# Designs tried in a protein design chat: VHH binders against q9vxt7. Part 10

Target 1, 187 residues: q9vxt7
Amino acid sequence: MPRPVLLIHGGAGDISDSRIAGKFAGIKQALRSAWGLLSPDNGSGGGSALDAVEAAVRSMELDENFNAGYGSCLNTSGQVELEASLMEGRDLRAGCITLLRDVMHPITVARRLMEKQRHTFLGGAAAQELALATGSERLQPGALVTEGARLTLKEFEDQVAQGKDPFFARTELTDDKPVPKTDPSGE

## First folded at step 25 (VHH)

Design o01
Fold by ESMFold2, look of step 25:
Structure o01 (fold): chain B 187 residues (1-187), chain A 125 residues (1-125)
Amino acid sequence: as target 1 above (187 residues)
Amino acid sequence: QVQLQESGGGLVQPGGSLRLSCAASGFTFSDYYMSWVRQAPGKGLEVVSDISWSGESTYYADSVKGRFTISRDNAKNTLYLQMNSLKPEDTAVYYCAKIATARSGSVTAIAYDYRGPGTQVTVSS
């Protein structure tokens, strides 16, 4: 029988063996979270493609192995800035948010923006108010910051103080190419 | 009720051409990103090509780039795939699909929601 195709990209770069294992486990969990929404069987029920991609991204937002939500890279003030988008077509089938802080699931805020169908793009204080008004909890300051993210920021600051260009290595290792091939079967 | 019905497949010699069609109903076709996906014998699904709601933006898998052309007619609610210079490796069942995309930070998830019976393309001498 035909099955929906679900592609997940968790980021790229120079990856240690332990971080590779963590990213693969996180990708498998994201696939499991989404699979039941695409493949209605006895235990899963059916869902939309929007529901599936939201579920997969929410799983990765909780997983510190990804640069999304919890454990995201920090800005120079040591804070997590959140952005997310959810799209299936033209303006009223898309929602984009940016400059959001202290909410666990920015992808769900993007979904809520799309569902309001008044704006496609919202940022800053307006995105924050939408998140809270539509049911997101405001997390305590620093709740999305991890030790790993803080140490990465310190390494960046140390390299800048020594006159080294930290973007050189990151630019060489960045891989943003779409991956159009996948087989999202169950475990 | 969303319906997708693929047609236009068949048996063709290497180097030949086929044009696939997908008739869409049960949703506002012109509002949605669309795609062709395929499944070769004994293999998983492969995304072949994507197209934006207006038709102005298209994307192709490396394996078909330059040989296949995706298009759409929003007035007829129909998605097309023109396949030229066909190779035996293109043998597969082809499905059309709706696309949904989610991104947060550096992570991306894309779902290709296909539900038609597909159309068989066989390329052999």
Scores: ipSAE 0.579, ipTM 0.770, lowest interface PAE 1.1, mean pLDDT 79
Fold by OpenDDE, look of step 26:
Structure o01 (fold): chain B 187 residues (1-187), chain A 125 residues (1-125)
Amino acid sequence: as target 1 above (187 residues)
Amino acid sequence: QVQLQESGGGLVQPGGSLRLSCAASGFTFSDYYMSWVRQAPGKGLEVVSDISWSGESTYYADSVKGRFTISRDNAKNTLYLQMNSLKPEDTAVYYCAKIATARSGSVTAIAYDYRGPGTQVTVSS
């Protein structure tokens, strides 16, 4: 069997230097989570490419260093609206979720849609129903909102109030903590 | 010529099991999604289950989830439906159906171009 290849992207944008270490560590963690399922050497191998990809994204959804899941960018109402999509190349499958709320792992919901539903795209109430009916836990409202996300929204609102063009506004708050130059991994 | 032929239907008591088979010919079986559909008395056609080219992707109607299993053997050009825990509501003519779209792109809609003559499944005490 050919050796699998994993590629993970942690997002793009105006990322401050102070956030690089956290993002890099988060990407590495996601990679480890995914690779552990694929690597026959770890004894826990035998997972599919889908399993690995889902594991990677689940890891990132838990990490505030990314704008997915916990710490998601807020809408103008200060709410988290989750999106996730999963695609599989062998059979050209796809599952897409949008406007999901208060669920920890929207990627898992997307997978459930892809594998066991007739539709490929669900949003809002339908996505919510699928999530809960298939075993996702409903979190308390606002559970996925971070202080960083709140402050980012506030910054956006302030810019608008000042008459500035918010088109290129930040989607992630800059951290004022200095990043050690000797360890870019943050570990 | 595309041909589909179902078998394995019959009379069974509630809680019983049946395994349906569908023999396919006249086309490259592995290049197409396949489906089981059924028609109960006085009702329209209902999709029971779908299966992708390799079998990695499956769909089940809510009414049969956890009880029915669709599978395929591409080497034998055969589609299967394992039906467990059968209920009276499962009584219907079951059809093997070929989905029209070949393995040439993403499947955006389910459309059938051929189906077999069907096999009767009756669940009754």
Scores: ipSAE 0.014, ipTM 0.252, lowest interface PAE 8.5, mean pLDDT 87

Design o02
Fold by OpenDDE, fold request of step 28:
Structure o02 (fold): chain B 187 residues (1-187), chain A 125 residues (1-125)
Amino acid sequence: as target 1 above (187 residues)
Amino acid sequence: QVQLQESGGGLVQPGGSLRLSCAASGFTFSDYAMSWVRQAPGKGLEVVSDISWSGESTYYADSVKGRFTISRDNAKNTLYLQMNSLKPEDTAVYYCAKIATARSGSVTAIAYDYRGPGTQVTVSS
């Protein structure tokens, strides 16, 4: 069996030096989460590539150092609208979720969609229904909104108010953000 | 296959103690951080305590801090939760959960990939 290759990218943007440490830590955490499932040394028979990819993204969704999942970039209404997409090359399947709310791991919902092989893309109410029907826990409204995200939105609004082109606005703060310790959902 | 099995639950009076155990198999136990989580009736899943793969790092929910102690014996593939000074509010099904992260030196950004069937803990006078 060929050795698996796992690549993780933590996003792009105007990331200050002060935020680099958190980003690295988050990426490493995601890598450890995913690789642990693939490692033959764990004796579990190994997880699939999908399992590993999902684990990596789940880790990142928990990490406020990334602007997805917990600490997602807010829309102009100050709300978290979650997105996730998963693809696999063996059977050429994909699952895409958008406008999902109050769920910890949209990537898992995306996987569930993919595995159902009924739709490729669901959004909003349909995505929400899928999430809940398939076992995702509904979080308290606003549970995924962080202070960092609020401040980022505020900065954006301030820039717009000043007549600056919002195309160049930051989507993340320059300061390091705390990393959530645990996923309480248990999914 | 990964298997987790909790034991040690039961009925206890307030102020009493219980010791939960979780037998793990089907994976290299010592490579993974572990967690105790609980679910009370009508409530969502709550993290109780986490422990790193080596046992050197632990985390406790504020509600159990000072009363509960998480530990592990990697040689026995067993996770433990010593629960002292139990309160009615501790009544729940307790689950041991495997954290997906391998060889994590810290308890951060944790997601679970496996969980046992749970053991009932009831604290009542």
Scores: ipSAE 0.000, ipTM 0.199, lowest interface PAE 12.7, mean pLDDT 86
Fold by OpenDDE, fold request of step 28:
Structure o02 (fold): chain B 187 residues (1-187), chain A 125 residues (1-125)
Amino acid sequence: as target 1 above (187 residues)
Amino acid sequence: QVQLQESGGGLVQPGGSLRLSCAASGFTFSDYAMSWVRQAPGKGLEVVSDISWSGESTYYADSVKGRFTISRDNAKNTLYLQMNSLKPEDTAVYYCAKIATARSGSVTAIAYDYRGPGTQVTVSS
């Protein structure tokens, strides 16, 4: 079999130099997590591309160096509304989740949606129901909010007060708090 | 639960002054920009002034520039509006509002998630 190719992108935006190291480390961790499933050279090799992709994204969802999952950008009410999407090219399937709340790994929910083959896109209450019905744990409200995300929202509101277009607001401010290294939900 | 409560309104003669206060609770006040909006009889909601979370940035409607001053005390969870040189056209119910989104460029897009019950300001001779 041909050697698989794994590509991961850690986001875009006005990222300060001080954040580069963290993002790089996070990407490497995601790659390690994913590659371990794919690589025949690893004892755990033989996993699917979907497994690898999900693993990579799950890793990133735990790392506030990425503004998804834990450390997600906040809505204007200071809340995390999670999004994730997954697609595969063999059978041309997709699963998309939006407006999911208080779940650690929306990518997993997206995969579950894709695999059920009933819907391609779910949001809000429907997404929430799917998540919980399929084994995701409901986290405490605010569990996914980081100080960095809060500061980002504050800066956004500052710009709004100045009459500036919020479209160009920064979405990746620095957070001094430690980044979670494991899934606290146990999921 | 989020609560906003305005006070300080009343009847005043033209040229007079009033100071409005808004007591906020149920949320982290210092995390949000705040706004004063007003609604005059027969008119729609108008943005009067808004202030960033830190107080460093402020906005004033053209109609109140130079006369009104918005400020906040984050330690007291209180928003203020000092209104000087009041005019009859300032007569309205004044509301304290928690901002979601206020503007995009030069376009005002009023979006608030919470608003107080309002306080009546009447300017009349």
Scores: ipSAE 0.000, ipTM 0.219, lowest interface PAE 15.4, mean pLDDT 85
Fold by ESMFold2, fold request of step 28:
Structure o02 (fold): chain B 187 residues (1-187), chain A 125 residues (1-125)
Amino acid sequence: as target 1 above (187 residues)
Amino acid sequence: QVQLQESGGGLVQPGGSLRLSCAASGFTFSDYAMSWVRQAPGKGLEVVSDISWSGESTYYADSVKGRFTISRDNAKNTLYLQMNSLKPEDTAVYYCAKIATARSGSVTAIAYDYRGPGTQVTVSS
């Protein structure tokens, strides 16, 4: 019998030793949450692949080790902005949401959007209205913010204040040392 | 009980043609996008082509574009792959499948839900 395939990618970047174990455990949990939905013995209808990827992503949205849902990276205002998409095939039927706030599972909102229409994007207030109208709970503001995400934002802000921004670094170097510039008027 | 049954494979010479079929049952076939995927000996799974539920949108891997044509007949619950100008590199077991991708923030999940026995295509002199 063929064996279905479930691939999970938990994000990119340099991962500290302390984060590696958490991300690995979270990926295993996401696989466990979704794998049964792909079983050949599952009586689920034709949507088993959609159900599996939604379940895997919902598991990661609950897991603060991932930049998805709970524990997402914060914008510069200290808030979680949610985005999610779901699609069949490689560019066929899709549902995409952006600028969603204060719902636990943006991936499920994306699925609801896909199932209502062949193809569409919704953001902001429209995505919020869809989420609530189709059964998502409105979380209290800040419920998706974690201490880890706050510390990460704080570290970014501290580095910017120390001139680590490449734009600021170039300006500081120019101000500190005169650097001769080639004048194109010469022959 | 979802069932997928592939057929139409065989041995052909380079440059030849084959038409694969996939009979589907146990679900409302016309509600779902369908895919052909293949697995060559010792290699991973490659998505060959996708077709939307209505048949109006298709996708082809670069390796088969211009040579393969996916189609469906929703009245007969059947998916097809017309394979022309076959090359030895097309040798694989071919499966019909349902594929889905989900992304939230930085995380991604991809599922290949293939349940049939597949059909062997061998392109050799």
Scores: ipSAE 0.582, ipTM 0.761, lowest interface PAE 1.0, mean pLDDT 81
Fold by ESMFold2, fold request of step 28:
Order: sequence, then structure tokens, then C-alpha cells
Structure o02 (fold): chain B 187 residues (1-187), chain A 125 residues (1-125)
Amino acid sequence: as target 1 above (187 residues)
Amino acid sequence: QVQLQESGGGLVQPGGSLRLSCAASGFTFSDYAMSWVRQAPGKGLEVVSDISWSGESTYYADSVKGRFTISRDNAKNTLYLQMNSLKPEDTAVYYCAKIATARSGSVTAIAYDYRGPGTQVTVSS
């Protein structure tokens, strides 16, 4: 009798190394929330693999340590834009959602889209309408924004205002303080 | 209770053929994509082939393309794998499975849900 397999990838380069402990704890929580759905005795009603990956991703969407849902990266307007996808097999039935806002679990909206079988890909207003019509709560604006995400956007804006490329600046930066812009010897 | 029962394995000479079956019960078989995976001695799992719920879409690993054919009979709740031109490298325990992938933002989860005892295929002179 084989053991089922659950693989979780928490994203690389999307969260600074200073959050590694929280990321490990979050991965363990996602595994715990999903593993029982793959056990031999779970009685999942036929959808156990889909249920397990949805549960694992929902756990990470709630966890501010991941770039998914709550605490994800902000666009230049300071807003969270959500995307998610779910697929059976390697390249079979799928549901893909983009440009969704103010919904806690975009992965569940992607699951609902896949199950409707009318469209594979929805975004913007159409995705928003699907989410609400199929039971997602509309969150208050800003509910998915964290202080960490605001700080990252502020750092980006400061570097742009100083004529720096934020991509190169992020590559060179550590947790150390920036080099001062003024010289004490100035008049 | 979801149950999967593989059968049709055996000992076959190189170049021979076998047809594997997977009898499914405890769920609405026709609602889900199905997969064949295999595990050779001392190796990890390899996804061999996938088939959509309707049978209209399929996927094959490069190592088996042109030699293996996945099919399903939704009226009989049965998944099949026709294996032709068998090679010693095809020696493995074969399992039927359900596979899913989910992504949100930068995170990903992949699940392989297989529950049967598998069926041994041995290709040897």
C-alpha cells in the first residue's frame, strides 16, 4: 500500500529571509490542514487531491508570511490584487482567476470556476461577480494589507524617488541600514 | 469510502504487451480526471499518464509516448492502461491515482492521491 504525497512550495524570493521561521511554521500548518484529506480512511467523496491542495493553499492565503491572500505584495496603488489557479492532472481541467480583490481565498474561487466548466480563465469584474455569487465574503478595503507589505511598498517608492532601480536595490539590500545620503563634512 | 483496485500486471518479455485495469468505487468516477503512476524498485513515483473526466484529453510522459494508451469506461467505473512495446525500464508497481495542483500568488501545492495495492509489471527476458 503506497503513501499519498503532498508537496508544498512556499515561494522563493517573495518574502525576505528575515521571515524564514514564520514561513516554516506556515508550511507545517498548511501540511497539517491538508494531510488528513489524503489519509487512507478520510472518505473524501472522490475529490481528495483537489480538497487537499485547496486546503493547503487556503492555509497559506490566511498566513501573512506568504505572498498569497493576506499579506501579499501590493501594487503601486497600495492594493492587493489576487490570482489563483487549480488544475486536475498535469494539463487537464483547470480554473484560473486574476485581478480579484477583497476576497480571503482566491483559490476557492478558482475551484468554483473549474467546477462550472464554462470558462477556464476569468479576471476583473467577472471574477469578482463569480466570487460573490458563489459565496465569498467581500472584505473591507485594505483587509488583506499588512504592515510588512506597506513597508515594502514604501521602500520601493523611496528608491524610485531617489532615482534607483528597485530591482537592483532589492538585489543588493540586506536588513542593514542604508548608507547615509549626506556627508557630515558638508557645509 | 473511495476504493481503487489495480489488476492486469504480470511477467512479460521485452516487446510484449499488457493491459492494466483500475476498478473504482465509492465516488462518482465520471466526475474526475484519473492518472496512472508507477514506482520502480528503489525509485520515486513517476506520473505515466492522465485522462480527463470525459476521456477527451490525455497526457503522456515522454518515456511512454507512442507505446502506452490511457482510456476509461465511465459506465463500468474503470480506468485502463494499454502498454505495448514494453521495455525493462517499464518494470514497476503501477497505481491509479488522482492528482491536483493549486497555486495562489507565489505558493503552490501538489497532491498525489493513490490508494490501491498497485499491480506489478515485470519486463524481463
Scores: ipSAE 0.612, ipTM 0.779, lowest interface PAE 1.0, mean pLDDT 82
Fold by ESMFold2, look of step 25:
Parts: structure tokens; C-alpha cells; sequence
Structure o02 (fold): chain B 187 residues (1-187), chain A 125 residues (1-125)
């Protein structure tokens, strides 16, 4: 009796993250969005694993409790910079997107890159062009910014103004790209 | 409907060899990377090896590297695992699977989609 496995990680940060309760609810919703796509009765060709992980991540990109899409941490200019990647197996075929703006679902752009383009990695204007050319809606500037993300950036700015080392700031104020929270190896 | 059927398992002595096969149907096999995963009794799934859609790129878990070889024949819709220098620790049910990982910002999702009955490999004296 085969039993598919779906593993979702909502991202960790500072242990004091006030969004923890909302993250549990959001993970449950992401599981609900994705689990049926792994059903034995799913007639969606060979892409069921890809479809499931995309659906789970799209659910989290809509949820302000996660640092993904809507409600993402802001850069030092107060803007959301999006990044996403999708891969089969462990780094065998992949699509990687960075420095994307004003698109609701960067994970879907990463999938389009993996399936339809000759480059593995796109960023900035090239990623933006791919997103729009393949059907993503251009959101109004600021549509992905939440009040919580603004308050977090303000807190970081206040620490810098007091002469503190930026590395003492809360984790959601980083200007570095997040590292993967899980690794498919060894599972 | 996606179908995966594993075969080629059996009882073998330590140091022996087996070749596993996975017959695929219900999808365009050559469009997707494929994986072998295994499960020993009472243990979780372990990813043994992956192969890209074209067969040009492969990955192996450290526990099998140098002993196992993954391959595919896209004309026959078949995935293979050549298993040499078998050890008692390799005893498990082996499944072929489709695996995907997605990341966006700080979030990650991983899916293991395996559907076949698996094939038992038993390595004992």
C-alpha cells in the first residue's frame, strides 16, 4: 500500500516570532491545498509531486504569516523582493527566480522557468519579463507589503540609528536570501 | 492514471548483485526526473538515487555511492537500479518515485509521490 509523503516547512526565524500561531494554521491550509493532488485517483499525468509542492507554496505565498509573497520581509528600501525555486529530485531539473517584484506567486514563475526556458536561473528584469510574458499579473507597487512587515523594518531601522550592529536585528530584516529550510536528501 | 510497477527484488547473499526495474505508465515518462527510495521495516523512507529526465544527471545517497547505478530507458518507459556489493543494511522494500521540492522565500515543500507495491530486497547469509 503506497503512501505519498508531503512535508511542509513554514520557515523558522527568531524564536520570538509572533506569527507562530498563524503559521500553524497556515501550514494546515497549505496541506489541505496540496494533499489531494497526491491522491492515487489524480489523473494529472506525471506532474503530481510538482503540482502538490507548487500548491502548498502558493497557499503560503498568499498567507501574510509567512515570509513568502504577501507579507514577505522588506529590503532596506521598504520593498518586497521575491525569490523561489522548484526542482525535481535533488537539483536535477530546476527553475530558480530571484529579485522578482509585484507578482503574487513567484513559485509558479519558477515552475514556468523549469519547464519552458533554457536558463536555470533568472533574476531582475529577465525574471520580471518571464513572469508577465507567461501570464502572471503585475500587481500594484506595494500590494505585497503588510503593516507587520513595515513595523519589522522600522524596528531594524531604529536599531541601526542607535548604532547597533545590524546582525542583532530580528531575522526577518535580513537583506540576504534565505537558505533552504529542508533538504530532500536522506529522508 | 499514473502507474509504477517495481520488480527484480529477491534474496541475495552479501556481496551479490540485483537489478531492479520500474515500469511506468499513465504519464510522459521522459518529461520527469525519477527516484528510487527504500524503506526498511520500522524505518522511514530513504532516498537512494535520482536521475534526470534525460538520464544525464544522477545523484546517490552516501550509503550507496559507488555500489548502485541508476539508469533509465525512455523508449521503454523503464527506470533501473543496478545494485552491486549488496550489504545486509540494504535490505528493504524499494520503490520508484517522483520527488519534487519547492521553495519561496523562507518556506519549503517536499513531495514524495510513490504508487507501486515496491519490490523486496533481502540480503542475508
Amino acid sequence: as target 1 above (187 residues)
Amino acid sequence: QVQLQESGGGLVQPGGSLRLSCAASGFTFSDYAMSWVRQAPGKGLEVVSDISWSGESTYYADSVKGRFTISRDNAKNTLYLQMNSLKPEDTAVYYCAKIATARSGSVTAIAYDYRGPGTQVTVSS
Scores: ipSAE 0.666, ipTM 0.807, lowest interface PAE 0.8, mean pLDDT 83
Fold by OpenDDE, look of step 25:
Structure o02 (fold): chain B 187 residues (1-187), chain A 125 residues (1-125)
Amino acid sequence: as target 1 above (187 residues)
Amino acid sequence: QVQLQESGGGLVQPGGSLRLSCAASGFTFSDYAMSWVRQAPGKGLEVVSDISWSGESTYYADSVKGRFTISRDNAKNTLYLQMNSLKPEDTAVYYCAKIATARSGSVTAIAYDYRGPGTQVTVSS
């Protein structure tokens, strides 16, 4: 069997130097989570590529260093609307979720859609129903909202009020603490 | 062609020490972070330790913190893992793994793209 290759991308936004370490740590954690499930050669790892990918994304969904779940960007109403998508390359199956609320792991819901449902893309109430019907826990309202996300929304609102172009507004706050220009990532 | 070759494994008693080496070739070794991973019988792959391209940053799994030390010699294209106070639960095949991302001013992605054939470490009384 060919050796697995695992690639994780942590985003392409404007990331300040002060946040690089956290981002890298989060990426590394996701990588480790996924890598541990891979079953190279004899399959002794017990996991599939899908398992590994899901594990990686689940890790990132829990990490405030990312905006994939906990700490997601807020809509104009201050709410988290979650999205996730998963694709399997062998049979070209896919599952996509949008406008999901108060669920810890949208990626898992996406996988469930891919594997168990007729649809490829579900949103809103339908996505919510799928999530809960298939075993996802409903979180308390606002559970995924972070202070950072709230402040980011506020900053956005302030900028709009000032007449600035909102199309390039930040989706993440920068840490105000000066960080030495060293390699915080380890790469 | 990227090549990684581990060495230094063997049989050791609990409390003993081993030093693993990984010889790298086929790429600019000093541009890449490297990792040691291991696979115990009946278990999946586990990340043991990571090291940045320069060696300035390291990571250790909780299970090996304080006992294992990762290092590298970029001039020799070699990765090391000093393993002290070995335990039976450290028994595994140990692999050297290449992180696909080269050093850059920002961190956006990480990938493992190559791994050596592994070296067996057995800790037993």
Scores: ipSAE 0.005, ipTM 0.204, lowest interface PAE 11.6, mean pLDDT 85

Design o02
Fold by OpenDDE, look of step 26:
Structure o02 (fold): chain B 187 residues (1-187), chain A 125 residues (1-125)
Amino acid sequence: as target 1 above (187 residues)
Amino acid sequence: QVQLQESGGGLVQPGGSLRLSCAASGFTFSDYAMSWVRQAPGKGLEVVSDISWSGESTYYADSVKGRFTISRDNAKNTLYLQMNSLKPEDTAVYYCAKIATARSGSVTAIAYDYRGPGTQVTVSS
């Protein structure tokens, strides 16, 4: 059996130097979470590629060093609208969730859609219903909103109010000047 | 295909000036923000300056603020960097970089998808 390959990307946004260490640590944690499932020599091994990928993303969804899940970017109303997608190459399956609210792990909901539902893409009320009906806990409203995300939105609003071009508005607020990354993915 | 080509670099004395140009082709130049980044010997890549698609918004690193001016001519598909009061610490390879995301009226992450080969700027007495 060929050795599995795991690749994780933590985003290529305007990430300041001050946040690099945290993001890198978070990526490593995600890798550890996933790799533990993949490694046949590990006591916790034996998981599928899907298990590993889900584990990695779940790890990242919990980590405010990333702007997904906990600490997600806010919409203009100050709310978290979660998105997640999962794809499986063997059978060409996919599950996509959008506009999900107050759920910790949208990636898990996406997997449930992929595995147990006929639809490939659900949003809003339908996604919410799926999440809750399949065992996701409904969090308190605003539970996924971080102070960083709030301040990021405020900064954006302030820039708009000043008549500035909002194109350079940050998606993650930090203490130091943001430094754009060169990752061509643009994520 | 996307092409970026920097020019205007060279050797100057401290306090001198240079004007860098970047010729862009292979994409709708006016739809994208652009950036100048630089890499000094032994250091990582750092952002020098950014400019929005329209030129209405600009960003400058603290180290170059007040000395450098970024501008663009969308009709000529050209990006510029006027560098005044140059310092030895400005010595680096300067790259023209295309921001990956097209213009938007909302918050956007800044990442590059293309970069030129660079032009050497050396500030030395």
Scores: ipSAE 0.007, ipTM 0.231, lowest interface PAE 10.4, mean pLDDT 85
Fold by ESMFold2, fold request of step 28:
Structure o02 (fold): chain B 187 residues (1-187), chain A 125 residues (1-125)
Amino acid sequence: as target 1 above (187 residues)
Amino acid sequence: QVQLQESGGGLVQPGGSLRLSCAASGFTFSDYAMSWVRQAPGKGLEVVSDISWSGESTYYADSVKGRFTISRDNAKNTLYLQMNSLKPEDTAVYYCAKIATARSGSVTAIAYDYRGPGTQVTVSS
């Protein structure tokens, strides 16, 4: 009877060997965090799809292997800017948060916005006030910044300062060898 | 103890009509947006239609727009799908479900929470 399906997308970008292994482990942890909310025997009442996707995203926001929360990409001032959204029924109810800072779980702030108003967007100081007024802890500045994110920003800045398109320059340096044809069919 | 029970499927000729029902229990039905989803043989899951918790807003996939009507009765904890002008490509098992999407930064999670046995709709001559 219960056959819930949970789909998780961990983001695009360069994937190193350590990032690949970390993302797989992080995806499994996110699935475990959501599973009890969809289980028929959680005991405290029915879970919901919204609770499950929030839990999965909260797990990834704690995991530095994802561009969400802790370990997010940095802006040009070396800071983490946060954005999150969630929705029930494809624009029937939504909460959208942008330009939030120093909060571990922007997805939960978006959830709180949705539950107070339908189809509402908040950013910047208003989003910050909502987060704190509804129970989010204000983290110390820089708490969400990782060394990996700093190095990524530094590499970007170095390539821009050298007159390179960092995106294009990496492509130009890639050695694209043809795939050998060793089978009768490549289909 | 969330329970969803679909009914109203059957065999119908192209151009015919069916009305599906989904009885919900074990949760506060009126608090949640609901969906009809379907799975044709050998195909992935397709979201057919969504309805807001109050019933005031609806969404339809392009494949069914103008032919299907979603509705709900929150006093009876029941979701409905009126299907008109049925086509062979509407043949599928139909489930009622909750669907939710969450995104933070670059990550996304989508849940298709369908828990009932589904009801078979077959459109054939």
Scores: ipSAE 0.452, ipTM 0.720, lowest interface PAE 1.2, mean pLDDT 79

